# VH-VL binders against q96il0: the designs that were tried, part 293

Target 1, 167 residues: q96il0
Amino acid sequence: APERGAERRDTAPSGVSRFCPPRKSCHDWIGPPDKYSNLRPVHFYIPENESPLEQKLRKLRQETQEWNQQFWANQNLTFSKEKEEFIHSRLKTKGLGLRTESGQKATLNAEEMADFYKEFLSKNFQKHMYYNRDWYKRNFAITFFMGKVALERIWNKLKQKQKKRSN

## First folded at step 9 (VH-VL)

Design C57 (framework fv_ebronucimab)
Fold by ESMFold2-Fast, scan of step 9:
Structure C57 (fold): chain C 167 residues (1-167), chain A 120 residues (1-120), chain B 111 residues (1-111)
Amino acid sequence: as target 1 above (167 residues)
Amino acid sequence: EVQLVESGGGLVQPGRSLRLSCAASGFTFSEYAMNWVRQAPGKGLEWVSYISGFSGDTSYADSVQGRFTISRDNGKNSLYLQMNSLRAEDTALYFCAKGTEFSRYGFDYWGQGTMVTVSS
Amino acid sequence: QSELTQPRSVSGSPGQSVTISCTGTSSDVGGYKYVSWYQQHPGKAPKLLISRVSNRPSGVPDRFSGSKSGNTASLTISGLQAEDEADYYCSSYTSKSWYVVFGTGTDVTVL
């Protein structure tokens, strides 16, 4: 069986799934979808000779993953909570409880649920706009740093070839 | 860190009014249902009132229906309870409580409470 | 509104398990899966231990567990510790008030 990961992985502040890569690893690993966000977390491999620039890129990608995971977990939970509140409110207005007399979950018709979806989308419009703006900014930053890392690696390879040719 | 701080409690005569406030911080206030729960000295917990985050729907315990009004100001992260026609039986420590993410029927964070004493 | 019935007190020694019952009707505990449990130390606010019958929020030790059978919900505290000495309250959604009713409360004493 794989050895459990380091304590820092187990205490992930964003609430992402506690997924441990195999005991020995030299690759990034993709975990199962988180129950709430439905996003797959990535566990990043740290090279022995990671440059400061590579470290910045990795930390930016980790922070962006945590931010994205938290946003979607909260969004999905908010949707579920607001849906339950809406259903209960409408059932209460009709003089009904959360369950029918037979013990089955009480439901609303499609027309009533359409009202909920319209209200939910309207209420969350600004939140989704801010999410898209921040998602764009984060992806731009990641792409920019990926470019810098690529240039750094090219330059290092050129320097190594030059040094090898000198010897 | 989630914090709820109640204020506005005190000694009041029967038949008078009092307004309680609850200042919230550390979470997106407008997304959560808020509640008032009271506890008389040496007694158990009693739910008093509810206000939703989404629809603004309110509910009240039968003992306070028509006398108490719950309200919120999402721009100020504040919850209020207007208590009219106070009775001796309303004497209690009043807690502000936040609803859980999955259900409005559970309270995941509570304030320390503000004491309301109704006495002649 | 009627309160849910809990034993007035329960006691145990460190390391033992104790169980607190919460009995209602088909209009509350028996009818719905919205039972919560709260811990209250003297002079302090209640703290959520269990929601939705058996769900533990972040930060609550796994030695606290909840269950429900018929009109009775139960909170079990395994590996009892001195800091568990407190009052415990159950709550449930109730169709009578269309919201919440609390239990009478149980004082847990660690001997």
Scores: ipSAE 0.000, ipTM 0.465, lowest interface PAE 19.2, mean pLDDT 80

Design C58 (framework fv_ebronucimab)
Fold by ESMFold2-Fast, scan of step 9:
Structure C58 (fold): chain C 167 residues (1-167), chain A 120 residues (1-120), chain B 111 residues (1-111)
Amino acid sequence: as target 1 above (167 residues)
Amino acid sequence: EVQLVESGGGLVQPGRSLRLSCAASGFTFSEYAMNWVRQAPGKGLEWVSYISGFSGDTSYADSVQGRFTISRDNGKNSLYLQMNSLRAEDTALYFCAKGTEFSRYGFDYWGQGTMVTVSS
Amino acid sequence: QSELTQPRSVSGSPGQSVTISCTGTSSDVGGYKYVSWYQQHPGKAPKLLISRVSNRPSGVPDRFSGSKSGNTASLTISGLQAEDEADYYCSSYTSKNTYVVFGTGTDVTVL
């Protein structure tokens, strides 16, 4: 028997900044930025007459969004952790506490932080290059399937015209 | 229906190389991430390496970084692990594992494993 | 790299419920909903029991359930049966070098 491959559990980074799209939305809906990835999730509209090809496209887009959200959540968490470790290390070297007299987190000036940013970007260069490559490949695949769906819809319109002319 | 069959394991001396293969069938191989996971005799599971389906992006555990290389041939439905500079601690049963459709990091199908023994 | 912490062993009688914890950090179990659970019988490959914290694959009995709170994920086996005697491993995505980390493993004994 034909099986619909439609898992409806969170395909975005699950439950972190989940939002509810408007009830009975007829279009894809874009939400607020995710707390960890800082990316805006898309909630996909599922039409009642979704074809197998349209389902494949939607699943590909959902999987790509989850992959993208996970990459940036990971990257942002790594950045934040390494930044705090760098600040802590430098303050310890200076003999300073981790907090100001007002109780706020102690920070480094822009010149000191510039070294951290250069190091972080440099050591993550290859990782970001692979991300960009994967992102382009995934978007190419999505565009390709969008083209197939468009052709399917044109064909179905032509079929309907032909049937109407026959009757 | 889905099958993963590992091969290439054996007894090797420290410092030598070995190449593992995994033959996949029953699914569209190119659309899924693939992984190598190992288990030393009587020990737990340790993730070794990852390769994406579409982009070919790779990742490695720190213990094997610079020594192991994961690769795939989507035309042959095959996954490979090139293991160089083998150490006694690399002795383990090596599993080929398929990633899930909506997760790069969960493994829904596993092979039976191929045993690699590194001993002098 | 650090492993996720599981109890070495848990035991129960047939028909009872047992729960296995899997404790990590905010960079793995606490930060993401990519926790999986695997069952391994002696001499066999691991089998996926739960993915994404609480998703059961087709063919896995509903007496297996997963949950997560903070940095700890849990696998609960209700109505314990003799065939559940096996090693159980959790795993999670980790932000450290985009690695997957496995738990230390738990031996479930059915008394």
Scores: ipSAE 0.000, ipTM 0.506, lowest interface PAE 13.7, mean pLDDT 80

Design C59 (framework fv_ebronucimab)
Fold by ESMFold2-Fast, scan of step 9:
Structure C59 (fold): chain C 167 residues (1-167), chain A 120 residues (1-120), chain B 111 residues (1-111)
Amino acid sequence: as target 1 above (167 residues)
Amino acid sequence: EVQLVESGGGLVQPGRSLRLSCAASGFTFSEYAMNWVRQAPGKGLEWVSYISGFSGDTSYADSVQGRFTISRDNGKNSLYLQMNSLRAEDTALYFCAKGTEFSRYGFDYWGQGTMVTVSS
Amino acid sequence: QSELTQPRSVSGSPGQSVTISCTGTSSDVGGYKYVSWYQQHPGKAPKLLISRVSNRPSGVPDRFSGSKSGNTASLTISGLQAEDEADYYCSSWTSKSTYVVFGTGTDVTVL
């Protein structure tokens, strides 16, 4: 008999990518690497009685994931475009064709590519510095809210212990 | 001399498709990235799409992502833009533009453009 | 998605110098040295005037010069001539999802 029903892929709440988490998961789930960013997305578990602080922490983590995915997808695209243009420019300067006699892509050796990597890193230095700054700011905010959530859970546990003693 | 000649523009109804072509001559087509840039009547320039010369890597403006497809045939020195699900805001003169040594350094040669009008 | 900001119009007399500004953000004009300038006469295709902020292609008069400070790039036309009357557009590579962003355009009038 043909299989009935269809398994659906879900998107991360941030909308970064689609992945299918385990059906009965009671904790966060990690998906396969994204095609463009090469980063693994995290699907966040949502408790039935999520507190406002827990929700804020989860949303911060989701927003940070979306930001990180977008940054690296764009960086990888830029790198690929500039690398190809550099290779073509150097092959042209050397008077060489873009393909070998066998029809394979003509490539530059590691020594020749060193100029491209040096230039790419130099030109992207400021961009990477801003990325690192924002990464630290986001992680600081996440750590701060993780602390608040932990304190809330400790306080609730103490309240539960007090109520248990009264009963 | 470098020449870029666009064709395929015309009047189309919203939701329909249209395919633009650009015939290139006077340079080694396969060695350069190619771009589509549009200009709505009386408005400014808007970059639409990019395709690399050798590997065919593509990129699109957010406004056309998922609707337009850029492609090239290096054997025919031709660039194409497949436009699907056309909207009134896609009405513009569409230019074919050649990248310089690096496309990020600018577009050194442009065609005369082909007019696309999306109207009922 | 946002365009680079240029003044709508600039005017000058023959022989005068005029400057057109092009303002963006750290993700485009401020972050990279990939600013280009284009001249467009009515009914004609754009022509590349300046690339890489200040590089002049062969055939472009030395009256045209480019510069950049922070998030603002500038095109200066010295010894203004009647044939310089045209629309001028700046452009920059961007780290956003778009590959290239153009300026809003400036109409140069020679009085």
Scores: ipSAE 0.000, ipTM 0.462, lowest interface PAE 15.0, mean pLDDT 80

Design C6 (framework fv_ebronucimab)
Fold by ESMFold2-Fast, scan of step 9:
Structure C6 (fold): chain C 167 residues (1-167), chain A 120 residues (1-120), chain B 111 residues (1-111)
Amino acid sequence: as target 1 above (167 residues)
Amino acid sequence: EVQLVESGGGLVQPGRSLRLSCAASGFTFSEYAMNWVRQAPGKGLEWVSYISGFSGDTSYADSVQGRFTISRDNGKNSLYLQMNSLRAEDTALYFCAKGTEFRRYGFDYWGQGTMVTVSS
Amino acid sequence: QSELTQPRSVSGSPGQSVTISCTGTSSDVGGYKYVSWYQQHPGKAPKLLISRVSNRPSGVPDRFSGSKSGNTASLTISGLQAEDEADYYCSSYTSKSTYVVFGTGTDVTVL
């Protein structure tokens, strides 16, 4: 383990990191990109007087982040696995070993790799379409609840101001 | 107090179908992921299926993929598992399990389970 | 799929400490901090004992502690009591397209 290495984060493909912010922190934090999904997780601050509506919004955002992290981590792992299998199968078909004479890992040319990318994208086209649809539906819901929370906060501030002004 | 009560288990022949239910109470059902976990007699725990609270996203163990369908009715605080093409190896006590508030990887509350026996 | 490896049984005397290991790979226990421990008494449902390697849920005695080093997670029960006699299961998130994988289970006997 490196002496100046970053603290190991609690990250999984379908989860969010559980980075503990400094004691003085009272705001959400954006962590470093997840190794597998390559997405930056948000670590949510929970205020002491969080309303039920604010809690619902936070949980919705956390669930959406977990879904998104899981999709991309799984997609990236599937891509890497299928890419390696494709390279190995093509090298075997050509009668070539997995290593060059110099001991380096054998590679395919750009045209052969383009075949893999075309096949992978075609195979996953429907999956990516459903992902995009669901991603936008989720963000619509989040925006809607953010609006509700904003209205709740405005109403509470108006109630407080009215009370103070009538004193 | 959180309660999960499973039902629908029984004795069925291989190749048949069975539907399990789980009635939830004591928490805001729609805000939590729900899971099915099974345990064959005298054996260990095996995760079966997941469904998210808000969006209804699902996931399945390889052993049941294509045969089982998890669903929920948030208005009725109910979780379901539709089990098709049952096999002898599906014989187990089936638990309904609630995901933790933030993460779906831990199960903070479990029901007592419903027994499914697949035998000729 | 592949299960996490636990010892079949461990035993101890009242007041002593016992440790249960849970060994996986870099794709599950070694790669993530999503290790949970469950206690199951005969004929009863499992109870969450530890989450996220070392987090104790409310109501779980501080005698129970979790840790992880490399591909092995450990549950330590200090001040062993008669009521601790039960089966213990670890679980972890896995990147092998399996949502959660459970351990083989360990029977704890209090002698």
Scores: ipSAE 0.000, ipTM 0.504, lowest interface PAE 13.8, mean pLDDT 80

Design C60 (framework fv_ebronucimab)
Fold by ESMFold2-Fast, scan of step 9:
Structure C60 (fold): chain C 167 residues (1-167), chain A 120 residues (1-120), chain B 111 residues (1-111)
Amino acid sequence: as target 1 above (167 residues)
Amino acid sequence: EVQLVESGGGLVQPGRSLRLSCAASGFTFSEYAMNWVRQAPGKGLEWVSYISGFSGDTSYADSVQGRFTISRDNGKNSLYLQMNSLRAEDTALYFCAKGTEFKRYGFDYWGQGTMVTVSS
Amino acid sequence: QSELTQPRSVSGSPGQSVTISCTGTSSDVGGYNYVSWYQQHPGKAPKLLISEVSNRPSGVPDRFSGSKSGNTASLTISGLQAEDEADYYCSSYTSSSTYVVFGTGTDVTVL
């Protein structure tokens, strides 16, 4: 979002930390990692003379960023939930409480957690394969539109050069 | 003025197919995600399917996965829903709905709906 | 199972405030700020009232306000009017296999 008013309107206002890009910039701005996705969001600079093609590219990049943010926020949430369920299940099976004698949260050692990680990765194999496929498809589309924008800019410069020569 | 007009609904026998259309006007169709949402008579809203504006990525409710196919023709400003292997529980008013600008989980404009009745 | 829980009905008198709750889980309402509210009059298409928990689209009166606490989102209608008599639905993004989940719906009556 280029303006404070537009960014404020666009962002969900309740319960979550937000960030704003630095003072007016002629470049895209990269923010801090999102709490849930752990990915850095990009705030896109919007030129005053943005072409329809440049707008389509920017919107495609924004849509792809949102898709990517949601995928990883979901993945991280699912991982955390299933990890806690696994730990509680294993502690119950061992006849151990959920807290240590010092009142700290009870944990499993690395060897015991290896079973969880293997199962989680195996269980989510198809999901990650589809994510990678769609990620490559989206990056191909972005690259394609970046190429179109580059060609448009070259063409416009050539037209301006010819006009300049004629004057 | 944004307008969405659905068509293609009707009475159909179980196991048959039906294709719904939605004609869009008043906005740059290719730049927005589009959705199908249904409402069975006297019941609540149920999201059915999603298609993105630029990449054409699709998503489906579990109840229709493998039977319904969402598609779009950006040159004709049209959205489609191909419904195969129809069941009595697919009986509903089907709405075409436009996603909001970037955070597309809201639906800012809706059509009036087209009624699909699956009955023997 | 995937529906957000709303009260079946809520009643109020003209000029009063009424609040409709929408309860989900940490995988939808509690985990994300993508809650929307829709108003549906009999025989008509739904109309977006609130998006992203508390954002009002152009043309929606400021009598309608949204909020969220934990796994529960709320729509508050202040200065209740006869024209507010309608069905109200919440919705949220969900991290399950579905894209969006709707609430069970609430019938608001103005007595």
Scores: ipSAE 0.005, ipTM 0.548, lowest interface PAE 11.9, mean pLDDT 82

Design C7 (framework fv_ebronucimab)
Fold by ESMFold2-Fast, scan of step 9:
Structure C7 (fold): chain C 167 residues (1-167), chain A 120 residues (1-120), chain B 111 residues (1-111)
Amino acid sequence: as target 1 above (167 residues)
Amino acid sequence: EVQLVESGGGLVQPGRSLRLSCAASGFTFSEYAMNWVRQAPGKGLEWVSYISGFSGDTSYADSVQGRFTISRDNGKNSLYLQMNSLRAEDTALYFCAKGTEFNRYGFDYWGQGTMVTVSS
Amino acid sequence: QSELTQPRSVSGSPGQSVTISCTGTSSDVGGYKYVSWYQQHPGKAPKLLISRVSNRPSGVPDRFSGSKSGNTASLTISGLQAEDEADYYCSSYTSKSTYVVFGTGTDVTVL
């Protein structure tokens, strides 16, 4: 949801506008990319009168984000480690040093690295298939609960209109 | 409050079929993932199968893939495991286990189990 | 079949502390914060003791605690009591299969 500025009214009709600090946004907001997963975390705003169903949705979204962050941090770490091991083994086979004369790590050209990428993708194919399956399952559950929350909010509005008519 | 009661276990010959049931009560059954976990006599726990609450999506351990089918009837608060082409190594106590609401990799409630013996 | 390695047995005296290790790989225990611990008394169903490495469900005494370092998760039972004599199993999410792998199990004896 788009941010509607820094001021938000949360008091009676004659009330005062209150500033919501950036660290505790009045709406969900997105942080910088994580160093390990390279994914941007979502920081969830928790309203004072959060319903049990809204809490369930938020916790499901937080749990999904935590799982997703851990998966990609692990994948990126594994990729980097295996890439270095592959480069090391290929350079050793060629009788070349592991460092350039500038002191940087020696690398292989794109044609040579294509073998590594093919091997890595093949080795991790089952893992990625399980990830995609789990990702779709989680997003379906989130969408389902988002629908339930939307219906709850609609019903509460109708309930308020009904009460107003009887008063 | 939460109860899981397994049934359908018994003695069965190799190559035959058996169907297990789990009756659930005390929670909104359709909202939770359900699992089967087995334990061979004197051995450890082995996860067998999973079914989601929302989509009915399933998963199986490699040892039972293609032979076992997990299913559920949300209207009857019941979980099932159809076991085909049974082998001696399928002999175990079979537990029905409820996934947590927010973390499906943990099992917060378990039934007492039903014993399946595959022998001639 | 279990994938995570636990010691076959550990023992302690009443009032002492014991620790059970659960060792996996970077694709399970090492890579994820989804480690659970279960207690099983003879002839009974397993009971959840710890979820998400260190979270205690309602009703589990605070003398049960969980932690994780690298590829190894640990369950520590402080103030060991006679009723703690049971089998203990760890479990973890694994990225190499759809969901869950269990440990080999540890028999805790209270001397």
Scores: ipSAE 0.405, ipTM 0.740, lowest interface PAE 3.0, mean pLDDT 84
Fold by OpenDDE, second read of step 10:
Structure C7 (fold): chain C 167 residues (1-167), chain A 120 residues (1-120), chain B 111 residues (1-111)
Amino acid sequence: as target 1 above (167 residues)
Amino acid sequence: EVQLVESGGGLVQPGRSLRLSCAASGFTFSEYAMNWVRQAPGKGLEWVSYISGFSGDTSYADSVQGRFTISRDNGKNSLYLQMNSLRAEDTALYFCAKGTEFNRYGFDYWGQGTMVTVSS
Amino acid sequence: QSELTQPRSVSGSPGQSVTISCTGTSSDVGGYKYVSWYQQHPGKAPKLLISRVSNRPSGVPDRFSGSKSGNTASLTISGLQAEDEADYYCSSYTSKSTYVVFGTGTDVTVL
């Protein structure tokens, strides 16, 4: 029985951005673009006196970031693989080699590649629609919690001012 | 002007070998796939073989697989078909055909063909 | 073996329109995306008439047109002329080990 070579599903490694901000940071840090997703990760600051509402907001932002990183890492991997397959198949069909006489990787022209992009976008249209929908939902939730946190902070400042006037 | 000129056809006995040649001119030979197509007397067209312009990748019809070998010399703008173990059913006019930008889009230029007759 | 089936013969009077069908077998549903058509006069090499289902190369008269519906491609010759009397072959790229398959051919006669 020929061993069906397990196609190693190159799952994009969950690239936890190795970006570590300085320990004494009192603000959010933006890292360099991730090598798989090309998205810049944000390291979220954790206040010493983080309120439950602030914590909820932070967690929601973190989860949304991870979701985005995973989506785009996978999408970019799929794109790269399909692009390479397309190029190889087209070169073969044209009667061209995968490499030029100079040893360079053979490429297709812009017009030929336009067909690939159109096809790729068409195939992934539904996936992108779902992504956009979920993206809006997540960001709406984040914005909502940002508003709540802002109100909480205002209220706490007002209470502190009242206590200072009473003493 | 694109020109394809086949040669090497003739009368051969079954089991013998023959080598066909096609001289190409009027285009960048290495940039296009080349094909052999044959037509038996009073019959339709049959695709025989394909060869890549540069990679040397080849493909064959099932009817000739293992017996025929397509090759090319880009320096000489020449296409070849080595035919071994010839059979009576291989009797046909053999055309050299140039692939378009993509071979799957068709063959835009054809030679006049060279006749191969396999008979005892 | 994947085969493209054509009518054996089609006839028409000068000035009429004739249509040649080319039907792929159901076994190659993934193939036959691109269909080419060739004209062959007696004792001559085939000439490309249509590529990519409906693309007409330069020098081919506009009376030749190609279309496809499902697994059937069609070549239409409008305003049939005496010079159009020839054999016509469809061809397609296959999904199998063989790159190209030809149709069975159609003899077009001008009455």
Scores: ipSAE 0.018, ipTM 0.588, lowest interface PAE 5.2, mean pLDDT 88

Design C8 (framework fv_ebronucimab)
Fold by ESMFold2-Fast, scan of step 9:
Structure C8 (fold): chain C 167 residues (1-167), chain A 120 residues (1-120), chain B 111 residues (1-111)
Amino acid sequence: as target 1 above (167 residues)
Amino acid sequence: EVQLVESGGGLVQPGRSLRLSCAASGFTFSEYAMNWVRQAPGKGLEWVSYISGFSGDTSYADSVQGRFTISRDNGKNSLYLQMNSLRAEDTALYFCAKGTEFGRYGFDYWGQGTMVTVSS
Amino acid sequence: QSELTQPRSVSGSPGQSVTISCTGTSSDVGGYKYVSWYQQHPGKAPKLLISRVSNRPSGVPDRFSGSKSGNTASLTISGLQAEDEADYYCSSYTSKSTYVVFGTGTDVTVL
């Protein structure tokens, strides 16, 4: 069912998604899906008393999100570009134009498109393996720093209790 | 504050082995990724190897895969590169370089380098 | 392994602006915002000038700026000075089997 009064939601003028959380937010906010990556961005809340270690953890999480967003945006763009090139190449081989008599985009049947999908998956197998490797490495680093932040908070509380009892 | 000092370079014959060391100071060594980057005389920079600070995971350039082994000793604040089956093409100044937490955003500190010459 | 393409040399006079290009593919410069620039004086180690396309580390003059369009990243040196005479290298993250790829390098001469 068509949505009444709905207009296409565009990206920012630069071609990237806009992300604008409420100004008075005191917690993380999740935005709409990015047009290119199809991932929802997270805006991280920054507390006023953030320690250097907490800042390092937050920056690592932000950098990981940015890398992940860029990877999927690039993967989606590569898929679309190669799909279009494949269709154009096959139409040229058949002696057909890129547009039908009605001005619509000319298309290929399911059997011909299956050839493209097989080629694309095979070509990107190693890329996907390297993505998984890097994803696990990043998550390990985030987990490591989460542990360090937890230990820092415990240590600081113990120091304050010791100071109270010795004063 | 951050300092990296390489050593162990020298003249070595093709097919032989050499071990490089890098002494680090001024940062918590165990928490940072470390890299080896080389530069052949009169040529550009080439990334050689990576080792994580957190898991000890390693990666190598295709040109050295299977011949070189990167390792670290966090108790000694030291990075190593074991180079086996050396070739004339391995002749270069070898830099020790500190990455960010996982090294993807560049190398923020470099040592002075140690020269490795592979020749008969 | 493929390298990122830089011009071999660029020259300018004091006070001028010079720009160095760094051209790659969609799997490195074109696909990711992880481009770094390094300055290397003769006989010395490289120094990080720019990271993440356009971020300057503390201590790097505002005269150095970075940008990226498509598969090409650029380093611009404004108000060129004698001490800027050096070799400049770009680098990028790559989604290929290698972790980092460097550019071919550019020699900047201050005439």
Scores: ipSAE 0.298, ipTM 0.702, lowest interface PAE 3.7, mean pLDDT 83

